# Ledger of designs, part 79: VH-VL binders against q8ixk2r445to577

Target 1, 133 residues: q8ixk2r445to577
Amino acid sequence: FFGMLQNKGLTDYCFDYNPPDENQIVGHQVILYLCHGMGQNQFFEYTSQKEIRYNTHQPEGCIAVEAGMDTLIMHLCEETAPENQKFILQEDGSLFHEQSKKCVQAARKESSDSFVPLLRDCTNSDHQKWFFK
Key: E = the ipSAE of ESMFold2; O = the ipSAE of OpenDDE; V2 = 0.75 times the mean of E and O plus 0.25 times the DockQ between their complexes.

## First folded at step 3 (VH-VL)

Design ca6 (framework fv_recaticimab; at its last look DockQ between E and O 0.10; V2 from the best seeds 0.00; counts 0 for: pae E 7.0 > 2, placed apart)
Fold by OpenDDE, second read of step 4:
Structure ca6 (fold): chain C 133 residues (1-133), chain A 120 residues (1-120), chain B 112 residues (1-112)
Amino acid sequence: as target 1 above (133 residues)
Amino acid sequence: QVQLVQSGAEVKKPGASVKVSCKASGYTFTDYYMHWVRQAPGQGLEWMGYINPNSGYTKYHQNFKDRVTMTRDTSISTAYMELSRLRSDDTAVYYCARTGYRYGTAFDIWGQGTTVTVSS
Amino acid sequence: DIVMSQSPSSLSASVGDRVTITCKSSQSLLYSSNNKNYLAWYQQKPGKSPKLLIYWASTRESGVPDRFSGSGSGTDFTLTISSLQPEDFATYYCQQYYSYPTFGQGTKLEIK
């Protein structure tokens, strides 16, 4: 699966990544932005290794969750996907992070009008449902 | 064996276009990125861009964005690089080269090169 | 672009000599999560395609003789040929792949 990764509950919002320096794509937070389908910022791939790859850059980036955090941070992909980069996109649309055993939820960023994907306890909320478009 | 075989030498006039092909064999074409690198006579190596053969996504160096087009035909495991509005300083050997996870984005396999000469 | 600077641009040596080529990057090529340096070395002979020698800064490609070794980390890297052989006279390039690929300007190794 590849393309825009769109949220069901937060209508018309997609995974978005726009690093400030294309020579340093790691360490920044993945956000949610209105789905526009332009450029490289909203193009992702769910792989057989259970990665969510940012594959419009070389080397490829993979979304990771760092220890003690609930945000999604861009790391570099590796030949063998590390545990903190493994997600399960389930049939019901939920995006499950294996290591934390939490689900990715569209949420409002604190002290901001912007939105971000965050790890939360798994529920049946549409804000935790995702699909590729 | 794993190899990349490129099309033959080209001679073009200024303003023309050239399209070089690169056929892959011995491995799964869509599992590796295909890059293009050129080398002017007596000069170093210059990266032009890449294509992801699986998705078709391309990234070009800014020096070539308005003139280069990279494509692929997965049915015959072939990548193509077209350079338009040719000028004399485009005279070079053009290489295709693959990258993969084992080597990061190091180029482990190269084509034999295609000489493109641009002259009046 | 990440700028790669090699030194020297050229050098002359004799068979059996120990040869060292240096490459510097404008920013660190070390990725902290996997502790790998995204740096490669290539050998190119006249009229031939470049050949991969070293990747991850210090890992030899299959078939590359033991006399070739890569070292360094961060922004400073070295290619060493412990005992130069006749077939080793060529041009050598470093290349970073921490971001979009860039090459050093090359080092021409000539026979003295």
Scores: ipSAE 0.779, ipTM 0.912, lowest interface PAE 0.7, mean pLDDT 94
Fold by ESMFold2, look of step 5:
Structure ca6 (fold): chain C 133 residues (1-133), chain A 120 residues (1-120), chain B 112 residues (1-112)
Amino acid sequence: as target 1 above (133 residues)
Amino acid sequence: QVQLVQSGAEVKKPGASVKVSCKASGYTFTDYYMHWVRQAPGQGLEWMGYINPNSGYTKYHQNFKDRVTMTRDTSISTAYMELSRLRSDDTAVYYCARTGYRYGTAFDIWGQGTTVTVSS
Amino acid sequence: DIVMSQSPSSLSASVGDRVTITCKSSQSLLYSSNNKNYLAWYQQKPGKSPKLLIYWASTRESGVPDRFSGSGSGTDFTLTISSLQPEDFATYYCQQYYSYPTFGQGTKLEIK
């Protein structure tokens, strides 16, 4: 899959990655922003290794969750996908993080009016459903 | 050579529909969003919407959302725009245009345009 | 929609003149995280499709002559042609791609 990854419950919001220095993509948080089809920040690929790859930069970044954290951050992709970079995009649209056994949910960033994808206990909420568009 | 080649001119009556094609060559069709932009005679450019050719997902400008349909056929690298219930003020040149890959930039490749004339 | 306003709507100039076209947006096009302005300029000659000249407000597209330059940030942008040539007779459009694309109304440049 390749395109903008949209949330079903928070309609018209997509994964967005906007590093301060486009040559230094590691370690920043993935956010949610209005889907617009323009700009460099909203194109991702879901791979056969169960990675979510950031396709607007080389070398490519892969979304990861560090142990004990609930935020999605950018790491460099590796030849064999590490466990913390593996997500299952299920047919019902849920996005399951294998290592933590949690699902990605659209959420309000703490102490902010911004939205972010965060790991939460899996539910049937539309805020945990995602699709490429 | 990267290019977009559109179907030929159309003459239509009010109330009819038109379907314009845009054939891509020289690049991977499914890696780039395809947009449609029109230009009435002597007027500026008006964005109509886009399609993600990989998924088939579309987004339309509010002014067209009840009359436009954008589709694609990945087997022949071709995008389509259909505009229904045509009016005389739909007379325009219709362009397909590609955004840049991987960085989501402006429209770097445009089709040659398709003239659609709506008259009684 | 983000409204894009160009000025002037038309102008006449002589070969060799410096020409400046302005474009204003109804909101900032500067995305603070990458420090980029999501603004492009296009040239369109009669009977032809638009041609990309400038993106990121100031980056020239491949094959565009050095006499074309873009500047500005936030809401105010300019396209400058440093020494006008006869082939520069055209209509120029600014366009934002911060969100759903919108275009300025165009600036028709006629060579005296």
Scores: ipSAE 0.062, ipTM 0.702, lowest interface PAE 7.0, mean pLDDT 88
Fold by ESMFold2-Fast, scan of step 3:
Structure ca6 (fold): chain C 133 residues (1-133), chain A 120 residues (1-120), chain B 112 residues (1-112)
Amino acid sequence: as target 1 above (133 residues)
Amino acid sequence: QVQLVQSGAEVKKPGASVKVSCKASGYTFTDYYMHWVRQAPGQGLEWMGYINPNSGYTKYHQNFKDRVTMTRDTSISTAYMELSRLRSDDTAVYYCARTGYRYGTAFDIWGQGTTVTVSS
Amino acid sequence: DIVMSQSPSSLSASVGDRVTITCKSSQSLLYSSNNKNYLAWYQQKPGKSPKLLIYWASTRESGVPDRFSGSGSGTDFTLTISSLQPEDFATYYCQQYYSYPTFGQGTKLEIK
């Protein structure tokens, strides 16, 4: 699967990664932004190794969740995908982070008008349903 | 080389529909979202909506949602904007404009505009 | 909708002058996660379509003369023309794209 990773509940919002500096591709939080014409900033690949890759820039980035955190951040992809970079995309559209046993949910960032994907307890909410466009 | 060419001026009566075309050339039509923006005489710019030429997905501004339809024909690299149930205050120049990766939803290329006059 | 307010509505100037046009948004246009301001500036001449000058608040579009510069962050933005040329007399618009696009009302730059 590849394309724009769009949320079913937060309609019109997609995974977006636009690093502040093209020379610093990793280390920043993945956000949700209107599915508009961001092109490669919203283009992700779901791999057979259960990675969500951002390969618009080099070196290739992989979405990760650090232990104890609920935010998705961009890490460097590794030769063997570490557990914190593995997500299971279910047939119902849920995106399950196996290491934490939580699901990715579209959420409003606290004290902000920004939206971000966060790890939350799994529910049947449409805010936890994702699909590639 | 990269350009958007729109159809000619239209004069319509209240209640009619108008369909404006926007033909793209010099780039891959399906790689850039196409937006529509209008400008009433002596007024500023008003965003109407967009279409993803690859998928056909559309998003319309609430002010136009019940009257606008945006479509495209990939075989001739042309986008269309149809506005129905025209009122005199729909008199404006209608522009198509593209967006792409580099610009977010800033518009780097614009059509020349189509003047639509609605009067009885 | 995010409301964009420009000032002044019109400005008279002479060739060679430095001019500034300001734009204020009803909410912050800064995504703190990527440190980008979702703001663009356009030039429009009578009978012509708008032309993109600046995007991401301060990045100049290819082919735009370096006398044009954008600055600001959050809710307050400025377009500066350091030394006016005859072809610069036009109407200028700011546009936010933090959400669905909205434009300022425009600033008409007139010959003095």
Scores: ipSAE 0.023, ipTM 0.672, lowest interface PAE 7.0, mean pLDDT 87
ESMFold2 (binder alone), look of step 5: mean pLDDT 93; pTM 0.948
OpenDDE, look of step 5: ipSAE 0.731; ipTM 0.905

Design ca7 (framework fv_recaticimab)
Fold by ESMFold2-Fast, scan of step 3:
Structure ca7 (fold): chain C 133 residues (1-133), chain A 120 residues (1-120), chain B 112 residues (1-112)
Amino acid sequence: as target 1 above (133 residues)
Amino acid sequence: QVQLVQSGAEVKKPGASVKVSCKASGYTFTDYYMHWVRQAPGQGLEWMGYINPNSGYTKYHQNFKDRVTMTRDTSISTAYMELSRLRSDDTAVYYCARFGYHGRVPLDYWGQGTTVTVSS
Amino acid sequence: DIVMSQSPSSLSASVGDRVTITCKSSQSLLYSSNNKNYLAWYQQKPGKSPKLLIYWASTRESGVPDRFSGSGSGTDFTLTISSLQPEDFATYYCQQYYSYPTFGQGTKLEIK
């Protein structure tokens, strides 16, 4: 699968990678933003290694979760995907991070904040359902 | 060269419908969302909604949801905005505008505008 | 809706002047995750469509003269024209694109 990774519950929002420092492509948080349909910063590939890959720049980035954190950040892709970079895209659209036993949810820390993808306890909420467009 | 060309001015009676067209050229029509924005005489800009020309998906501002329909025809690279049950306060210039280059910019190219006058 | 407020509503100036226009949002337009403010500025001349000048609060659109600059973060933003030229007399609008677009009410820049 590849394309814009869109939320079922928050239907106008897609995974978006637009880091503050263009000279340091990895190490920044993945956000959610209004889907624009043009690829680029919203274009991701789901691989056979269960990676969510961002390949608009070289070297390619892979979404990861660091130990003890609930945010998704961009790491360098590796030849063999480490556990913190593996997400199981389920048939129902849930995106399960096996290492943490949690699901990716469109969420915000406070009501005034931006929506971002965060690890949360798995539920049947549409805010935890994702699909490629 | 990116260009958005809109249909000509319209004069309508209250209760009628108007359909404005916006023909795109100079880029791949299906790659960019098309937004609609209006401006009443002497007033500011008011966002109405958008269409994804690839899928046909639309999102309308709640003030227009019950009266507006946005469509497109990919074979002629044209977007349409139809507003029904017109009132005198719908008198405005209606613009189409492209949602920008690779999501980096907001509304980067605009049509020339279509004047819609609603009078009895 | 995110409410955008501009000041002043109108401004008179002479060629060569430095002018500033202020824009305030009802909530922060800053994505703390990427440190970008989703705020744009447009110029509209009488009888013409709006033209994008600045996006991400301070990034000048290609082809826009460097006398135009944007600054600010969060809820308070400023558009500055450092040395006003005759072609700059127009109405200026700020716009948030943090969510569905909303515009300020506009600032009309008139010849003194």
Scores: ipSAE 0.027, ipTM 0.674, lowest interface PAE 7.0, mean pLDDT 87

Design ca8 (framework fv_recaticimab)
Fold by ESMFold2-Fast, scan of step 3:
Structure ca8 (fold): chain C 133 residues (1-133), chain A 120 residues (1-120), chain B 112 residues (1-112)
Amino acid sequence: as target 1 above (133 residues)
Amino acid sequence: QVQLVQSGAEVKKPGASVKVSCKASGYTFTDYYMHWVRQAPGQGLEWMGYINPNSGYTKYHQNFKDRVTMTRDTSISTAYMELSRLRSDDTAVYYCARYNTYGRVPFDYWGQGTTVTVSS
Amino acid sequence: DIVMSQSPSSLSASVGDRVTITCKSSQSLLYSSNNKNYLAWYQQKPGKSPKLLIYWASTRESGVPDRFSGSGSGTDFTLTISSLQPEDFATYYCQQYYSYPTFGQGTKLEIK
């Protein structure tokens, strides 16, 4: 499946990736932004390898979490998905990051009104529930 | 064992549409992206776009995005490329080629090519 | 688009010769994060589809004879055939996959 990855609790917000330019796909944080329904920066693919791929550019980016961090950043996809790029989208809508044993939550960026997806302890909060649209 | 078999040659008039098929065998069809590349007589290779057979997601080159449609049928492991509003300069051999986006091994297997001739 | 330029456009050589084909990209194909060059080489024989020879600038595809080698980094790349065989008559193309794929214009290798 593929589409806009929308939050159940923040119903107007979708995963969004807007790198500085098309040649620098890697190293930037994935954000949440108002869903616009036009794909592009908000279009992601969930793969059989449990990757969340960004399909706007080539080579394709894969969402990852670096050791000790709680932010989602764009990495280059690998032939065999490394553990830090694996997310399990569960039936209840939880997006479980396998390596860290934590869930992706829509959260406010510190000292800002901006929202970002962050790794947090898994709860039954609607801010941790995601679906493709 | 891996094979990509394309449909036969086509002769079309300007303004018509052509739909080329590419049937995959010998591997899991949904695990590899399918790209389309064309080659005009005596010219080089020109990338047109791709489809992810698993999701159905497509990406087209700017030069083709208003005239090309790529689809697939997973039940028969077949990808399709339809090009509309044909011009004489669309005369070319059209290839499908698989692409391993995971390993980033480009175009390791190609179809045999489909010759499309556009003439009045 | 990233522009790929090949030289020479054509080359005549004898069996046993060492042949060198060059490829230049309009921007670097080296991704610093993984230290890989996103450059491939293909062989196309008359009336046939292209065949992958080299990827990652220097990695030979399975089944490709070791007389074929790739080298280079960044914007300048080379395909070398160390001892030309009769079956090597073909057109050779470089291709970048750093961004959406683009190909060089091709180099025709003619056997004398």
Scores: ipSAE 0.007, ipTM 0.540, lowest interface PAE 14.0, mean pLDDT 85

Design ca9 (framework fv_recaticimab)
Fold by ESMFold2-Fast, scan of step 3:
Structure ca9 (fold): chain C 133 residues (1-133), chain A 120 residues (1-120), chain B 112 residues (1-112)
Amino acid sequence: as target 1 above (133 residues)
Amino acid sequence: QVQLVQSGAEVKKPGASVKVSCKASGYTFTDYYMHWVRQAPGQGLEWMGYINPNSGYTKYHQNFKDRVTMTRDTSISTAYMELSRLRSDDTAVYYCARFSTYGRLPFDYWGQGTTVTVSS
Amino acid sequence: DIVMSQSPSSLSASVGDRVTITCKSSQSLLYSSNNKNYLAWYQQKPGKSPKLLIYWASTRESGVPDRFSGSGSGTDFTLTISSLQPEDFATYYCQQYYSYPTFGQGTKLEIK
């Protein structure tokens, strides 16, 4: 799968990555933003290695969750995907982070009015269901 | 060259409905969300809603939700905004505007505007 | 909704003047994870559509003269015209695109 990764519950919003420095694509948080349908900063690839890749840049970025955190951040992709970069996209649209045993949910960050994807307990909510557009 | 061309001016009585068109050219119509913004005489800009031309999905501002309908026809690259149960305070210039988040340019192209006058 | 407030509502100036227009948002427009401010400025001349001048608070749109500059971060933003030209007398609007779009009430720049 590849394209814009859109939320079923928060229907206008897609995964978005637009770091402040194009030459430093790692270490920043993935956000949710209004879907524009044109790819680029919202274009992601779901791979056979269970990675969510950011295909706009070389070297490619891979979404990861660091131990003890609930935010999705951009790391460099590796030849063999590490466990913190693996997400299981289930048939019902749930995006399950196996290492933490949590699901990706569209949510509001506590100190901000912006929406972000966060790891939360799996609840079968439409805010936890994703699809490629 | 990107262009958004809107339909002509309308004069309506209170209680009527009006449907404004916005024809896009010079780009792939389905790649950009189309927003509608209005401006009452001597007043500022007021966002009404948008349509995703690819999917047909719409989002309306709460103030308009019960009276506005946004549609599109991809075969002729045209977006429509219909406002029903018109009141005198709906008198305004209605604009369509292309929303581009590619390169993060919000409203980079606007239609020329359609004047709608609601009077008894 | 994010509320945008502009000041002043009108400003009188002469050709060659430096003018500043301010815009305040009810909440921060800075997305801390990408360090970008989701703020744009538009120019509108009588009888015409708005024209995009500035996006990302400080990035000038292609074709916009360099006398126009934007600055600010978070909740406080400024549009500056360094040496006012006759064609610059217009109404200016700030707009947030951090969420669903909202506009300031506009600043009418008038000939003194």
Scores: ipSAE 0.007, ipTM 0.609, lowest interface PAE 9.7, mean pLDDT 86

Design cb1 (framework fv_recaticimab; at its last look DockQ between E and O 0.77; V2 from the best seeds 0.00; counts 0 for: pae O 5.2 > 2)
Fold by ESMFold2-Fast, scan of step 3:
Structure cb1 (fold): chain C 133 residues (1-133), chain A 119 residues (1-119), chain B 112 residues (1-112)
Amino acid sequence: as target 1 above (133 residues)
Amino acid sequence: QVQLVQSGAEVKKPGASVKVSCKASGYTFTDYYMHWVRQAPGQGLEWMGYINPNSGYTKYHQNFQDRVTMTRDTSISTAYMELSRLRSDDTAVYYCARSKYYGSGFDYWGQGTTVTVSS
Amino acid sequence: DIVMSQSPSSLSASVGDRVTITCKSSQSLLYSSNNKNYLAWYQQKPGKSPKLLIYWASTRESGVPDRFSGSGSGTDFTLTISSLQPEDFATYYCQQYYSYPTFGQGTKLEIK
């Protein structure tokens, strides 16, 4: 699976990564933004190693969650996927982060009108359901 | 046995376009990025851009983005680099080279294609 | 661009000598999560394509003689040839792959 990774509950929003410096993609938060289908910052791939890869950078970026955190951060992909970069995309659309045992949920950022994916206890909420478009 | 085999030497006039091919064999073509690197006579190596053969996504260095086009044909495991509006300072050897998606050194290179731009 | 600077630009040496070439990057190439430096070294002989010698700053590519070694971390790297052989006279390049590839200007190793 590859393409735009869209939320079922926040129906117009997709995973988006727009690094402030294209030569340093590591360490910034993955956001949600209006799906626009123009590729680039919204083109992700779900792999057999359970990675969510950011295909528009070399080396490719891989979404990770650091221990004790709930935000999705861009890391560099590695030859063998580390545990913090593994997400199980389930048949019901849930993205289960194996290391933390939590699910990715679309959520509002602070008091702003912007949205981000965050780790939360797993529920059957449509805000925790994702699909590739 | 991994091989990258490039097309033959080209002589072009200023303002023309050149299209260089790079045929891959001995590995799964779509599992590795294909980069293009050039080297002017007596000069160092200059990265031009890459193509992801699986997705078709391309990234070009800003010095080339307005006149370079990189494509591939997965059915024949071949990558292409077309450079337009040629200038005399585009005279160089053009190489294709592969890398892994997670970043790596270029472990295999094509033999190079000499492009001469002369009046 | 991440800028790579090599020194010296040229070096004359004799067979049997220990040769050291240095490479500096404008920003750290060390990825803290895996403790790897995204740095490679190449050898290029006249009329030939470059050949990968070292990757991850210090890992020798298969088939490369053990007289070649890489060291350093972050922004400062070195390539050492412990006992120079006749076939080692060539131009050497460092290259970062932490982001879009950039190369040093090259170091030409010539017979003294």
Scores: ipSAE 0.726, ipTM 0.901, lowest interface PAE 1.3, mean pLDDT 92
Fold by OpenDDE, second read of step 4:
Structure cb1 (fold): chain C 133 residues (1-133), chain A 119 residues (1-119), chain B 112 residues (1-112)
Amino acid sequence: as target 1 above (133 residues)
Amino acid sequence: QVQLVQSGAEVKKPGASVKVSCKASGYTFTDYYMHWVRQAPGQGLEWMGYINPNSGYTKYHQNFQDRVTMTRDTSISTAYMELSRLRSDDTAVYYCARSKYYGSGFDYWGQGTTVTVSS
Amino acid sequence: DIVMSQSPSSLSASVGDRVTITCKSSQSLLYSSNNKNYLAWYQQKPGKSPKLLIYWASTRESGVPDRFSGSGSGTDFTLTISSLQPEDFATYYCQQYYSYPTFGQGTKLEIK
């Protein structure tokens, strides 16, 4: 699966990654932004290694969850996907992070009008449902 | 055995377009990024861009952004690079090159395609 | 773009000599999470395509003779040929793939 990763509950919002420097793409947070299908910042791929890959850059970036965090941060992909980069996109649309045992939820960023994907306890909320567009 | 076989030499006039092909064999075409690199006579290597054969997504160097188009046909494991509005300084050998997993170098290269641009 | 600078641009040596080529990057090629340097070395002979020699700064590609070795970390890297063989006279390039690929200007190794 590849393309825009869109949220069901937060209508018309997609995974978005726009690092300030293309020569230093790791370490920044993945956000949610209106799905526009333009540029490279909304193109992702779900791989056989259970990675969510940002493959518009060489080398590819992979979304990771750092220890103690609930945000999604871009790391570089590795030959063997580390545990903190493994996600399961389930049939019901839920995006499950294996290491934390939590689900990715579209949420409003604190003290901001922006939105971000955050790890939360798994529910049946449409804000935890995702699909590739 | 992995092989990248490119199309033959081209001679073009200024303002024309050229399309070079690169046929891959011996591996799963869609699993590896395909890069294009050119080399002017007596000069170094210049990266032009890459294509993800699986998704078709491309990234071009800014120097070629408005003139280069990279495509692929997965049914025949072939990558294409088209360069338009040719000028004399586009005269070079053009290579396709496979990137190892996770971008760790270009481990297989085509034999190169000589493109000559002259009036 | 990350700028790669090789030294020297050219050098002459004899069979059996120890040869060292250096490459410097405008920014660090070391990724802290996996502690790998995203740097490769290539060999190119006249009229031929480049050949991958080293990747991850120090890992030899399959089939590459032991006399070739890569070292360095961060921004400074070295390719060493411990004992030159006749077939080693060629042009060598370093390349970074920490970001979108860029090459050094090349080092031409000629027979003395």
Scores: ipSAE 0.047, ipTM 0.744, lowest interface PAE 4.1, mean pLDDT 92
Fold by ESMFold2, look of step 5:
Structure cb1 (fold): chain C 133 residues (1-133), chain A 119 residues (1-119), chain B 112 residues (1-112)
Amino acid sequence: as target 1 above (133 residues)
Amino acid sequence: QVQLVQSGAEVKKPGASVKVSCKASGYTFTDYYMHWVRQAPGQGLEWMGYINPNSGYTKYHQNFQDRVTMTRDTSISTAYMELSRLRSDDTAVYYCARSKYYGSGFDYWGQGTTVTVSS
Amino acid sequence: DIVMSQSPSSLSASVGDRVTITCKSSQSLLYSSNNKNYLAWYQQKPGKSPKLLIYWASTRESGVPDRFSGSGSGTDFTLTISSLQPEDFATYYCQQYYSYPTFGQGTKLEIK
């Protein structure tokens, strides 16, 4: 799959990544932003290695969650996908993080108008359902 | 056997455009990035930009952004670089070179295409 | 751009000599999560395209002779040729691939 990764429950919001320094894409948090497709910041690829790649940069970034954390951050992709970069996109749209055994959920940032993807206990909520456009 | 075979030498006048092709074989074309690098006579290597052949996305170095277009045709495993509004200091050998998505340097290069721009 | 600077710009040596070429980057090329340096070395002979010698700063590309070795980390890197052969007279380039690639200006290795 390749395109904008959109949330079912939080209508018209997509994964977005906009690092402040093109030479240092590592370590910033993935956010949710209104889907627009007008820039390179919303295009991701889900690969056969179960990676979510930010492939509009070279080397490609891969979304990761560090052990014990719930935020999705950018790492560099590697030849063999590290365990913390593996997600299963299920047929029902759930996005399961294998290492943590949690699901990606659209969540509102505390006291703000902004949204972020976070790991949460898996439920059947539409806020945990994702699809490519 | 991985090969990158480029189109032949070109002689152009200032103000013209040139389009160089790079045909890939021996690997899955869409799995690797294709870069374009030029080398003026007696000079070092200058990166111009890349294309992701899978998605078609491009990134150009700032110095070429208003004059370069990189494209590909996945049905014939071929990448293209077009440079417009040529001037004499665009005289160089133009190379295509591939890289892995996770970074690896450029493990295979085309043979180079000499472009000469003279009035 | 990440700027890459090579030293020396040229050198003369004899067959059998040990030679050392250095490369310095304006930013660290070490990615702490995998402990790899995103640095490559190339050899270019006149009229030919560059040939990859070393990647990850110290890993030889397949088919590259053992006399070529790379070392260094972070911002400072070295290519060493332990016993120069006649076919080694060429221009050598370092290149970073931590981000969009940039090259050193080259080091021309000439026969004395």
Scores: ipSAE 0.436, ipTM 0.833, lowest interface PAE 2.8, mean pLDDT 91
ESMFold2 (binder alone), look of step 5: mean pLDDT 94; pTM 0.950
OpenDDE, look of step 5: ipSAE 0.023; ipTM 0.705
ESMFold2-Fast, scan of step 7: ipSAE 0.007; ipTM 0.557

